# VHH binders against Probable 3-hydroxyacyl-CoA dehydrogenase: the designs that were tried, part 25

Target 1, 346 residues: Probable 3-hydroxyacyl-CoA dehydrogenase, of Deinococcus radiodurans (p83589)
Amino acid sequence: MKIKKAAVIGAGVMGAAIAAQLANAGIPVLLLDIVLPDKPDRNFLAKAGVERALKARPAAFMDNDRARLIEVGNLEDDLKKLKDVDWVLEAIIEKLDAKHDLWEKVEKVVKKTAIISSNSSGIPMHLQIEGRSEDFQRRFVGAHFFNPPRYLHLLEVIPTDKTDPQVVKDFSEFAEHTLGKGVVVANDVPGFVANRIGVYGIVRAMQHMEKYGLTPAEVDQLTGPALGRASSATFRTADLSGLDIISHVATDIGGVTPDDEDFTLTESFKNMVAGGILGDKSGSGFYKKTKDEKARPRFSTTCKPANTKTRARCACPPWTPRANLSPSATPCTPWKARKATSCAPP
Below, E stands for the ipSAE of ESMFold2; O stands for the ipSAE of OpenDDE; V2 stands for 0.75 times the mean of E and O plus 0.25 times the DockQ between their complexes.

## First folded at step 15 (VHH; framework vhh_vobarilizumab_d1)

Design n5 (from g3 with F31Y; at its last look DockQ between E and O 0.01; V2 from the best seeds 0.00; counts 0 for: pae O 12.6 > 2, placed apart)
Fold by ESMFold2, look of step 15:
Order: sequence, then C-alpha cells, then structure tokens
Structure n5 (fold): chain B 346 residues (1-346), chain A 121 residues (1-121)
Amino acid sequence: as target 1 above (346 residues)
Amino acid sequence: EVQLVESGGGLVQPGGSLRLSCAASGFTFSYYAMAWYRQAPGKGRELVAFITSGGSTNYADSVKGRFTISRDNAKNTLYLQMNSLRPEDTAVYYCAAPYKWDDETGYTDYWGQGTLVTVSS
C-alpha cells in the first residue's frame, strides 16, 4: 500500500504540525477544519493552522516552500475530496461525540482503500469506531504523533481488535520509510495505556539501577516475568525499541512537566545516547551480543558494575561532549508548555 | 487542466523595475500557496519567493528588500514586483504551483513556460 495523498482533519497545533511534516516528506495533504459562521473566509481555521506552522519555532517546515503541498479546505465544502486520499488522520477536539460525528461523515465519502487514523491519546481507538461498518473498522488504526512532529522521532501505532494486521504493517512501513518515524505498536487497552507508561517504567528502572548499583540483567529478572511482562524485560525492551526513542519521549514529557522527577533521565543514559549507543540497532545498548551464546545479556559496554559485587559503580564509554547537556535542556519554558501540547498523557 | 502563464518579462537596465504576472487556471487558486522560481543560464532552478493562501510571504536572501510577491485571488493572478534589478537577476522566471503527484517520481510542481528577464546595460 502506498500513501501518495493524505488528509488531516483538524488544523490545531497538532494537525497543522502533522500536515507540515507530511509536506516535508513530499506528501500532498488536504488540511480541513470546520467553518466558522462569523468569518467570511470559510477556510479560516485551516489557513490559520498553516500560518502558525510557518511561524513555528523550532521550524515545522524543512523549508517554507513545502507549504505549497498543503491544500486548505473545510468540512462542509471539501469533505468530498476525501474520495481521493489514501490516509485520513483526525486531530480534532478530544470529545468522543465530536469524533463519532466526524467518522459518520467520513465513512460516507472516504476511498474504500484508505487508512483511517486518529491522533488521540486520550480516547481509546475502539470507542471511536463504534457504529462504523466492519470495513471501516478494519482500516482504522491509531497514529499518535508527538509535538513537534518534525523533531520527535516516535510514532505510536495503535490497532484495535478489529484492525486488519496488514493495515498495521502497511502504515508502519509508510511511517518508518517515508516519515522517518520510529514506530512502536501500542495496545488499545481500557483507559489507553500509551507508551508513556512504558517509558515511565523504563526511566524509573534506570533511576533505580543507578541509585542501588544494580545491573540491567538484575533489574530485568526482577521486573520481567514476575510482573507479567514478556521475556524481553525492561532494559531488553529498551534496547529493542531504541534508546534514542526513549530519550525523545522522556524529554518531551519533561518539557511539558519539567518538575516531574519520574521522567528525569539519568546522566548515564544521556551519555549513552549522545555517544551513539542506541540499543540493538547500533550493536549495543544496555546489552551487548556475544558469540559464545545466543543473544543473551551480559554487562553493557556503557554501564556495568565494577569487577566486584561490593562496588556500585557504572562504567561508561569514553566520551567528550562539547557542552554540558542537562535533563531540562528543552526549548520550551513552563509557561510556553501551557499553550502547546507535546504529548498526551495516558 | 492546470495552466500557469507568466508574462511581464523583458530587457531592463540595472536599477530598473519589472512586474511579472502569472495567470492561473484549472484549480482553486485561493486554496494554495504559490511561488516564483528562476533559472539562470547553466544553473539550476532556485526559489525566489512564495506566498501562502493566507498571504504570508517569504523571500530568498538574494532578493529580500527588492522583490515583492503578491496575489489577487479574485483574478487568480500571482505577481512579482522586481525593483533595483541587477545583472545577476537575469533568468527565466517561473510561476510554480499547485503540486502534482506522479506515481514514478512523486511530488512535482506544475510550471508555466516561464518569462525571460534580462538585466543589462
């Protein structure tokens, strides 16, 4: 499945920023929002979204002429244009009844092969598709971007129990290869347990490891099977997901809630990421593969205990940063974070 | 069928002015950002300026302060006012937009045929 044209419904902060990232990737996008009766320009909201994205700091467009790939429109005059797009992404107000009303209208016009997505993190995907045809439900998959979409590598893909597995595969491939995203498939569980909870657990495990002198293997044995997690426990899961992705998610959350100690990255972890030690994709992370056994964990090259059990010390690789990095080195101030959503909580 | 027709080019002395026009048809002009590009002999095309559907403008550093892009949505026309022209502004000027998708090459622009601007004494 090739996504050649997309539509984004909702021209707020996230919708406009996602449209800009699609334009950066060379994907023509139809950006739609509601008609405001007291505005003579029926496309006022969609146009305002594009203008906001053009002024965004950091820059939403790789170059501003990419805005030429965005066609603005509205949900009254231009909804019929959804017959020509391969992907529809919803980023409207977080109200279930509003999303139901939208999907009822979209189902009547959308191309029968199109993938349908919501950017919501607060409303479970399975609730949004209630009342839709089986065909619509099979093509529906959550696609949760993090703000700002151009700079936050992570994309959560959230299937329902009705989502066709081929749609998940096709969409994930598009997101990885065309949008340059690190895709994590998340469950659409009651209350929406987003990757935010998984990152919280990983960040707390890193803090615990440093504080108490535990190895990654010791933490994984304590947190894996006993807590009902798969064999790929906390630090093994981090290596599979990519340490740069975990860093992005934790930093994004810290930018919104800078005083939340639960999302503060350890200095050892920040040093690993800055040094290019990113997990399995880089050949090492918390674990390093050896020839003598299957990919069984051993001490990480970046952090291992001293040669004896009596010392709680982490060995990090040689590394010389040009400047000090801090856990709170983000572009957002606490006041600016009130006006912008960089991610939704679970 | 999308059509972009440029006009207003010609020969002008350094320091002079020209106004380029681009008549657009075959699409809803007011829904799209529009741009001017130029191509000097033996060089690649470069962005000169663009203007959004909402009216925000952006200019290449080489023309900033001398060129003004504007649009008239009622007439489906894009303009480029060029003042204080220099010999290095000599190029074929192209109106560009809206986008076109090609299954083999991906995104491409719709282009006009261009209008030649020559700045020399």
Scores: ipSAE 0.240, ipTM 0.690, lowest interface PAE 5.4, mean pLDDT 76
Fold by OpenDDE, look of step 15:
Structure n5 (fold): chain B 346 residues (1-346), chain A 121 residues (1-121)
Amino acid sequence: as target 1 above (346 residues)
Amino acid sequence: EVQLVESGGGLVQPGGSLRLSCAASGFTFSYYAMAWYRQAPGKGRELVAFITSGGSTNYADSVKGRFTISRDNAKNTLYLQMNSLRPEDTAVYYCAAPYKWDDETGYTDYWGQGTLVTVSS
């Protein structure tokens, strides 16, 4: 089977970015989303998705001209166009009912040879296809991309017990050869592979960091290249991913996994997220980009007191030593401000 | 340049006490765990005590209950309080900054020159 045309349903951050990656590969894409009643343009969300992708940094498109391969539409007017696509991927809201509704509609229109996929990161694939025909189920396979799709190599392919092995093979070949992805076939369990073990590792590292009075830098020194892992190790990876995302994934997976898999977020981490400390996207997470004495770029754990003159208030994470407070650092969250002397671990 | 300078070593009788100090410079001391090692004549270097940046401590079994590692981040100084010293504690004691990042060499350990502790009657 050859995929010559695709549809992406859901024009959010991931949907639009995936559509862009398909376009990069030279695959025409139908990008669909819902009609907003308060917008005169019925394709408002799909168009907005493309615009975001065009402005994305790092760039979602290899060449902005590739956006020409994306046809925008909506689920009310353009659902019938799914009859002409070889692959359908959904990236809609992470609600099981919404996905059921979508698949019921898609099943009525999509051609019998089309592969059907979900980009879901948390909802089991087998649950999504409940109520669908056997024919639909055999050609359904999870396709979990990571953000940003252009740059992150991993693609999890998640078959169910009903998925045709040939579909898995064909799709995997397409993903590897056409989309340039590294495919990992994952079991249909919570968090699949990457999130299940990756987020667990981050969460446990946070717990141990606090328990043993370590800094993020110390943990990363131990959990990066020293263990044969990426240089971003644990907490740099978390910052790059987004701390809010880590929080959400940990909460979701932890809610459905055995108790011996402890996904409990530390209170300090919760406070960081609640305070808008979200990693690179917020300018600060576990690390902040600074300069050393020789003006060389460095990533350091630092905070700025709320009052730089008196240094009377600080909302630094508990693992930040008092000596590491910097007037030039990003301000600490005011809602958790405390005496600078109390920024040290208890 | 990273420097670790040990002091406080000397001759002491069995049952006596010594306090070692290590003055650190050339790096952000408070970011790094620190450790004391020792090397007895004819033996390999061994870990004595470890302290994290946050102040958590760990000890070799041979010195538990007798030695105390501590740090003053404001003074960039590491300490080792040694009580109830034994002849088998005789060694050169080294201050170390383990797993320090260096832009040229990557992760490395930094060591002082050591201070000699001799426990003898």
Scores: ipSAE 0.006, ipTM 0.240, lowest interface PAE 12.6, mean pLDDT 84
ESMFold2 (binder alone), look of step 15: mean pLDDT 81; pTM 0.818

Design n6 (from g3 with Y99F; at its last look DockQ between E and O 0.51; V2 from the best seeds 0.00; counts 0 for: pae E 5.8 > 2)
Fold by OpenDDE, look of step 15:
Structure n6 (fold): chain B 346 residues (1-346), chain A 121 residues (1-121)
Amino acid sequence: as target 1 above (346 residues)
Amino acid sequence: EVQLVESGGGLVQPGGSLRLSCAASGFTFSFYAMAWYRQAPGKGRELVAFITSGGSTNYADSVKGRFTISRDNAKNTLYLQMNSLRPEDTAVYYCAAPFKWDDETGYTDYWGQGTLVTVSS
């Protein structure tokens, strides 16, 4: 199966950025969202999404000209256009009622060979497709991107017990060869793999940091390259992700996991978030943004960049950021997609 | 302007029944899923039931078999029939529509003002 055209439903931060990444790969994209009753333009949200993506830093588009591959529309007027796409991805509001409603509509229009995906980070995939036909369920697979989609290599692929294994294979190949992603097949459980393990690690690190009187920098020295992890380690990763996001994810996952999985946020952390200290997006988190002698943005951290010399050679599409590539990696040609190997960002 | 106005709440004895209504205006009612939520004193807001635009329904386990969500698209009205009411059903009940946009936070939902349901002997 070949994906030649895609639709992204939901033009928020993630939806628009994912649409941009598809455009980077040369895939025409239909970007749809709801009609806002208070806006005269029925395509207001989709257009706004594209505009945000064009202005994003770091850049969502490899070239702003790629925005031409995005057709904007809305769910009321343009839902019927889904008949011509090979892949549908939703990134709408994280509510089960909205998801059910959407899939009920999509199922009536989408062609029988199309793959259907959710970008949800919290709602179980199997719950989203309750009430859908067996055929629809067979073609449904979670596709959980991380922000920003262009730069974060990981893509979680989340099948249900009803998903056709061939769909998982085909989609994974597409994601690796065309989108330049590192695919991890995850079980359909709360937080899947990355959020559940990653956020748990951050939360526990915070607890232990306070318990033992350590600094964020010391913890990152212990939990980064020393353990074979990325140079962003624990708290730099948290700052990059956004501390408000970490707070929400920890609260959500902790609410549905066993009691022995302690997702309790420290009071200090809660106070940081309440005080508007949210990481990179606010200019400060566990680290403060500074400038070096040449006025280049830096962070006051003792963590050293990961040694890239030991990274395995990987083949990625040219629209994959350099940070996700080994120094010895050979870029893929535009017409010869290669399987991406595990290239972790720094 | 989008408006959701709940009605039908009140005091009822255990085992009694109530029917809540939500009058919707300012948007294409028939196009969107609708939901009932409730918030008991000292507790967080929880989903009670939702109904899709196509009429598919889902219920919280705590109300299955007792509550029925329905809609009349011609009247732009959402309903919640509550039977066999229990003291633990005491809460403010809210109507919700999942299509609100905020420039800072992204997707959210519209809420009504709520209607109080008190189940007490």
Scores: ipSAE 0.702, ipTM 0.904, lowest interface PAE 0.6, mean pLDDT 88
Fold by ESMFold2, look of step 15:
Structure n6 (fold): chain B 346 residues (1-346), chain A 121 residues (1-121)
Amino acid sequence: as target 1 above (346 residues)
Amino acid sequence: EVQLVESGGGLVQPGGSLRLSCAASGFTFSFYAMAWYRQAPGKGRELVAFITSGGSTNYADSVKGRFTISRDNAKNTLYLQMNSLRPEDTAVYYCAAPFKWDDETGYTDYWGQGTLVTVSS
């Protein structure tokens, strides 16, 4: 399915900036917000949002003429116009009662084929859809943008247990190909910190490896199964995911939280990526893959980047999985001596 | 202007009941979700219950099964029926509407001045 028209509900900083980015991509946008009782212009907030986006620094619009793709309105008079859109994105106040009330109204008017999304970072997606029809729930998927949306590459796509996998696929393709986003599919955990925690853990492990002179294998022994993480330990998970993807995600997060040293990439890692050492897909990363299936992991073997600027390679003895692994979305792996891990709220 | 005025608080013995009311004016009451919050001495303000414009309800775990939120859209009034009251329910109870706009902070809530509920022997 194709998203040719969108609605953004909430004309605050994020909602207006997302509407501007949709307009940059050539998509007509209906931008709605509440009616203020003390303002004679019932569309005051949506208009103010567009005006703020037109004045934004850095520029929210690639060309200010793009603002003509944004039709402003309000939730009392213009909600019925949602019958014409293919995607509804909510960016209103972070209060569950307000979001439930909104979704109850949206469900009554929205096109049966439309994708429904929330930009929320603080309220789990599954809580928002309680009380909605099965059909609405199937079409609901979280879509978390980073500010400013025009410049930050990352978009988190957050399905619930009810979200149709085809909706996730269709929306992700739209986000990648039309919006130019780097899509990361995240689990619907409180606050969506699981992705942030995952990349945070990898970046901090790199920093600690450099600071304390540890090898990737030594760090993985300390941070993998012993701490209740997936069977692919920290640096092995990085090799599986792709070091270029981790570099992009860490850079985008660093742009959202400037001066946060927890997301600062080490120089050795940057040299690995620049040298084409990208993990399993490139034949080596923090670990070197081998085709010899008789090779088995050794505990005394180390894998460190070479101390050269452009030809950094990680020298590590082969570790070959015994069998093909099935992909699994398992966000919760408690350590037996501890109560909660990757499913903890933010 | 928007006004929210709570009433119905008082002193009640454990196991007793109270009914709180919130008279709303200055906005289209029937269009918006409404909520009750409470603040006990020395604690932060917490959500007790909310009700959507369409009548769907949600409750904090601590009050579920004992409290009932309701609304009368014809009278622009929000209610909280509190049964089986416990000393832990002692608090100032506030009526809230999450649609206020402030030029400096953005979206926020309209609040009433609150009504005190004291549960003690």
Scores: ipSAE 0.176, ipTM 0.662, lowest interface PAE 5.8, mean pLDDT 77
ESMFold2 (binder alone), look of step 15: mean pLDDT 84; pTM 0.846

## First folded at step 16 (VHH; framework vhh_vobarilizumab_d1)

Design p1 (from g3 with Y99W W101H; at its last look DockQ between E and O 0.49; V2 from the best seeds 0.00; counts 0 for: pae E 3.4 > 2)
Fold by ESMFold2, look of step 16:
Structure p1 (fold): chain B 346 residues (1-346), chain A 121 residues (1-121)
Amino acid sequence: as target 1 above (346 residues)
Amino acid sequence: EVQLVESGGGLVQPGGSLRLSCAASGFTFSFYAMAWYRQAPGKGRELVAFITSGGSTNYADSVKGRFTISRDNAKNTLYLQMNSLRPEDTAVYYCAAPWKHDDETGYTDYWGQGTLVTVSS
């Protein structure tokens, strides 16, 4: 399926920023929000969302002219316009009754071929579709963006048990090829990025890195979307999530399944967490950004090892699913010798 | 100005009935979902029931089969019929709408002042 026009419902921080990203990709967008009783302009919130995106730092639009692709409206006067839309994305208040009410209305007007999505991270997708027709449920798939959507390239795609596999495939292809997203398919549970499957994959990748003498960058290249089902850019995702959070979740899972070596944290990882190397929030993790390139970090040759004197060389590839690097990007050469240290601490 | 005003609370014996009302004004009532919440002493607010703009209903397991939520869009009024009341139903009951916007905090709920329901002999 081709998505030629989209709607975003909810013009808060996320909804307006997602609308801007769709406009950057050349997709006309209908941006809707509620009518405020105290405002004479019934489209006040949607207009305010566009204005916020135009003023955003870092910039939400690639150029200001892209805002012309965003048509503003409201849920009382303009919901009927969803009949012309190929994809509806909900980014409203995180409350189940509001989402039920919205979906009941959307189902009555949206065309039968449209993909239907929620940006929710806290309310399971299967609960949102209760009471909707089988046809609506088959076309529903979670689509969780990270803030700010233009610069955080990860997108979680969250099917329910009812989601048509073809919808998942079509939407994922759109997200990858048109929006330039790194797609991860996640389970329909709260906290999708840090779910058990994601943590298991990260722990297993750390074990393989140490067993085979690979750098984090080499593992991330080998786990790209074209090569596997594990989270793409495994160690980059770990830095985004926070290594302390990963440690806590891995320990909890290990406590439930005693003696399962698949969840055993490596000593180098334990030393990183104990030393305060917690990922992006601490300024370093498996990767360290250079100050010269904030939007697309270059590789770093420096890691924060424990008191081991073995010098390591590592690569820090740009956080992109396709590795479409600027001309100034230079990949690291990998270490080829076994027992060499890596970007992770020894 | 959005206003939600509850009424109909009081003291009732176990097994008895009460009908709560919530008068709404200041917004397009018929377009939005409405809910009842309750807060027992020493506990947080919990959802009791909600009703969508189209009339679909949902109930907490603890009240299912005993309570009925309804709405009259012509009168801008939300109702909760409570039958077979039990002592554990004792709480302050709140009318709520989920679509308040706050410039600083984003989206939250509109709340009424609440009406006290006491179920005891």
Scores: ipSAE 0.404, ipTM 0.784, lowest interface PAE 3.4, mean pLDDT 76
Fold by OpenDDE, look of step 16:
Structure p1 (fold): chain B 346 residues (1-346), chain A 121 residues (1-121)
Amino acid sequence: as target 1 above (346 residues)
Amino acid sequence: EVQLVESGGGLVQPGGSLRLSCAASGFTFSFYAMAWYRQAPGKGRELVAFITSGGSTNYADSVKGRFTISRDNAKNTLYLQMNSLRPEDTAVYYCAAPWKHDDETGYTDYWGQGTLVTVSS
């Protein structure tokens, strides 16, 4: 099977970025989203998606000229155009009602040879296609991209028990050869493979870190290149991903996995998230982003000393080594996270 | 402007019935799925039922066989018929409409103000 034209439904961050990646591969893309009642332009969201992708850093497009391969539209006016596409991918809101509603509409229009995919990270594939015809289910396969789609190599392909194995094969080959992805076929279970293993690893590492009195840096030294893993190891990876996201995923997966798969977040982790310590996006997580003398980005666990004049209380994480604290600094209350990573004298 | 206005809530005895309505405006009602959510005191918001634009329905296990979600596209109105009400059904019930653009999350639902349902002897 050859995919010559694709449709992406949902022009959010992921949808637009995926559309850009398809364009990078030379695939014409129909990008659709809903009509916003408060916008005069019925294609506002799709257009906004393309604009976002054009401005993305790192760049979503290899060449901005590739944006010409994206036709924008909306679901109310342009759903009928799905009859001409070989692959449909949704990246809409993560709600089951929205998914069902969408697939009900898509099923009526899409050609019989088209592959249908969901980019969902949280809603099982088999639940999304409940109520669809056997034919529709046969050609349905999850396609879970990671952000940003251009740069992250992994693509999870998630068949259901109803998916035609040939569809899995054909789509995987397309993804590998045309989109440049590394395909992992995943079971249709909570978290699939990457999130389930990755988040579990982070959660367990956090538990053991606290249990054994280790620091994030020590854990990362042990769980990064030393194990053949990426340099971001465990907690740097967490910071990159977002601690709030990890918290959400851990909670969701933990709620539906066997008891022996312990996704329990530590109180310290929960407090970090509650305190707005969310990783790179908040400027601080397990590590704080700083600049060295040459204005080069650096990551440090070193706390900023509090202003001695104001006698502000220490806001350093409890695992901050004393060596990285001001001699006059007071350690933060154990397991209490603060927005600022500063220490002050008592 | 999208508007969702819930009505029909009130006090009812266990085993009683209520019918909730949600008047929708400001969008193509017939094109989108609609849903009912509820939030009990001290608990999080949970899905009660949804209905697709095509009329397919789904229910939370806790309300299956007791609640019926329906819609009248000509009236732009969503309904929830609640029968055999239980004390545990006590909550503020919310109507949810299609997703809107959100800069932080990407997409979020439109919500009504909610209507209070109290089931008590």
Scores: ipSAE 0.623, ipTM 0.874, lowest interface PAE 0.8, mean pLDDT 87
ESMFold2 (binder alone), look of step 16: mean pLDDT 81; pTM 0.815

Design p2 (from p1 with A97T; at its last look DockQ between E and O 0.42; V2 from the best seeds 0.00; counts 0 for: pae E 7.0 > 2)
Fold by ESMFold2, look of step 16:
Structure p2 (fold): chain B 346 residues (1-346), chain A 121 residues (1-121)
Amino acid sequence: as target 1 above (346 residues)
Amino acid sequence: EVQLVESGGGLVQPGGSLRLSCAASGFTFSFYAMAWYRQAPGKGRELVAFITSGGSTNYADSVKGRFTISRDNAKNTLYLQMNSLRPEDTAVYYCATPWKHDDETGYTDYWGQGTLVTVSS
């Protein structure tokens, strides 16, 4: 699927700024909002949105000529134009009744191949699509931008249980390659705080591992079986998600709150990512699989707390597997690995 | 000027029925979703029911099966039929919509002045 033309519904701060970013990327945009009864110009709100984006500080447009890619309109006169777009993004008022009314109208007009999205952060995506056809629901995926969209790297992609996985893949590729976004797939829960809480937990676990000399396996055993929630294992989840994605999310959150040490990445983690150790997709992360799973190194409990300023400071008994602290550190032997790693946490 | 005028409130006994009306003017009524909200003493406003411009309805769990929202687009009127009333339904009832856009704060609702419903013996 290829997005050549988009529509943004809602010309408030976020909608106009997202339209500007689409225009920066060379995508023609139809920007729609409601008709105000007390304004002679029926396109007043969409025009005001573009004007606000033109005056924005920091600049919403790469250059002001990009605004020529934005066609303004309104929901009463111009809704029929949605037949010509490949992606519809909703950024209207955070009210369920308004979103239901909008989607009922959009479904009647929109191209059968279009992706349909909401920028909502507070209303679960599955509630918005209740009452829509199965085909509409299959093409619906949440797309939550952060303010200001041009400058914040993160984009949350929020599938429902009805969303076609190919739509998630196609939209994520568009967002990454055309819009330059770091895509994070989020659960469909109120506020989408699960990603923020999940990244917070992983970052804090990394910090505590280094402070107390714990291994990833020790942390995962404590956070999975001991809590009665095997799917909540911290570092196995990080390897499944991708360490580069965790890095981007933590960096984006840290950029918004730079004094918040809760999102400060450890140097050993930064070295892993820089060295191409990105989790399961790269063949290793906090864990790696050896050709001989039965000979997998066993972690030692005798590692003493050490100064964490150097990568080579962790010491373990020579006859048990040693936890790695960095890709560049001397590996703990004896273990057999198809792909080499250091003494950094698996 | 957008106007929403509620009527039909009053005192009823538990188990009784009441029909609220909302007369709308100053906008294209048939294009917009309409909603009923209520506010009990000391509480915030809560959604009771809404109806889309196409007639699809949605209800709060607390009123589902007892209340019916409807609209007459020819008369620009929104209704709420309230059956099997309970003391906890006592509140000021407001009709709301279309969504008003404020150029400084984003979106808000148009609201009526409300009509009081009191359910007591």
Scores: ipSAE 0.118, ipTM 0.615, lowest interface PAE 7.0, mean pLDDT 75
Fold by OpenDDE, look of step 16:
Structure p2 (fold): chain B 346 residues (1-346), chain A 121 residues (1-121)
Amino acid sequence: as target 1 above (346 residues)
Amino acid sequence: EVQLVESGGGLVQPGGSLRLSCAASGFTFSFYAMAWYRQAPGKGRELVAFITSGGSTNYADSVKGRFTISRDNAKNTLYLQMNSLRPEDTAVYYCATPWKHDDETGYTDYWGQGTLVTVSS
């Protein structure tokens, strides 16, 4: 099977980025989203998605000219255009009932040879297709991209027990040869493969970090390139992913996994999330992004030093070694997740 | 502007019945799925019933067999028939669409103001 044209439904961060990646591969894409009643442009969301992708850093498009391959539309006016696409991927809101409503609509218009996919990271694939015809179920396969789609090599392909093995094969070949992805066929279970292993690793690392009195930086030194892993290692990866997301995934997966798979979040981790320390998206997680004297991005796990000139108070992360704290810790900010301490001079 | 206006709430005895209505405007009603939520005192908001644009329905376990969600697309109205009401059904009931885009949170719902249902002897 050859995929010559695709549709992406949902023009959010992931949907737009995936559409961009398809365009990078030379695949014409129909990008659809809902009509916003408060916007005069019925294609506002789809257009906004493309604009966001054009401005994304790192770049979603290899060449911004590739955006010409994306046709924008909306689900009310342009759903019928799905009859001409070979692959439909949804990246809409992560609600099961919303998925059901969408697939009910898609099933009525999509051609019989089209592959249908969900980019969902949390909703089991088999649940999404409940109520659909056997034919629809046969050609349904999960396609879980990782953000950003252009740069992250992994694509999880998640068949159900109803998915035609030939669909899995054809789609996997397309993903590998055309989209440049590394395909892992995953079971349709909570967290599939990557999130289950990845989040487990983060959770366990956090537990051991606290148990042995290590710092996030020390753990990352041990769990990154030293083990043949990415430079983002454990906690930098967590910051990139979002600590709230990690928390949610850990809770959800932990609720359904065997007891020997301990997904228990540490109290410190929970407090970080509760305090709005969410990683890169909040400006701070396990690492704080700073600029050095040359305005180069730097990441630090250390306390903000007390300004000796202004006697400004500093905020220290909960894992700050005692040696780095002044004997008289004074609260700097009302940030609940951080130990408000006066930092010792470096 | 999207408007959802709930009505039909009130005081009813256990075992009684109520029919809630939600008048919708400002969007293509027939195209979108609709839902009823409820929020009891001191509890979080929970899904009660869902109906697709095509008329497929889903219910919370606690209301299955007692509540029926329906829609009249010609009238842009969503309904919730509630039978065999129980004290634990006491809540503010909300009509909702499934989603809208939000720059901060991604996707959110459109909500009505709610209508109070009180089940008490």
Scores: ipSAE 0.423, ipTM 0.784, lowest interface PAE 1.3, mean pLDDT 86
ESMFold2 (binder alone), look of step 16: mean pLDDT 81; pTM 0.815

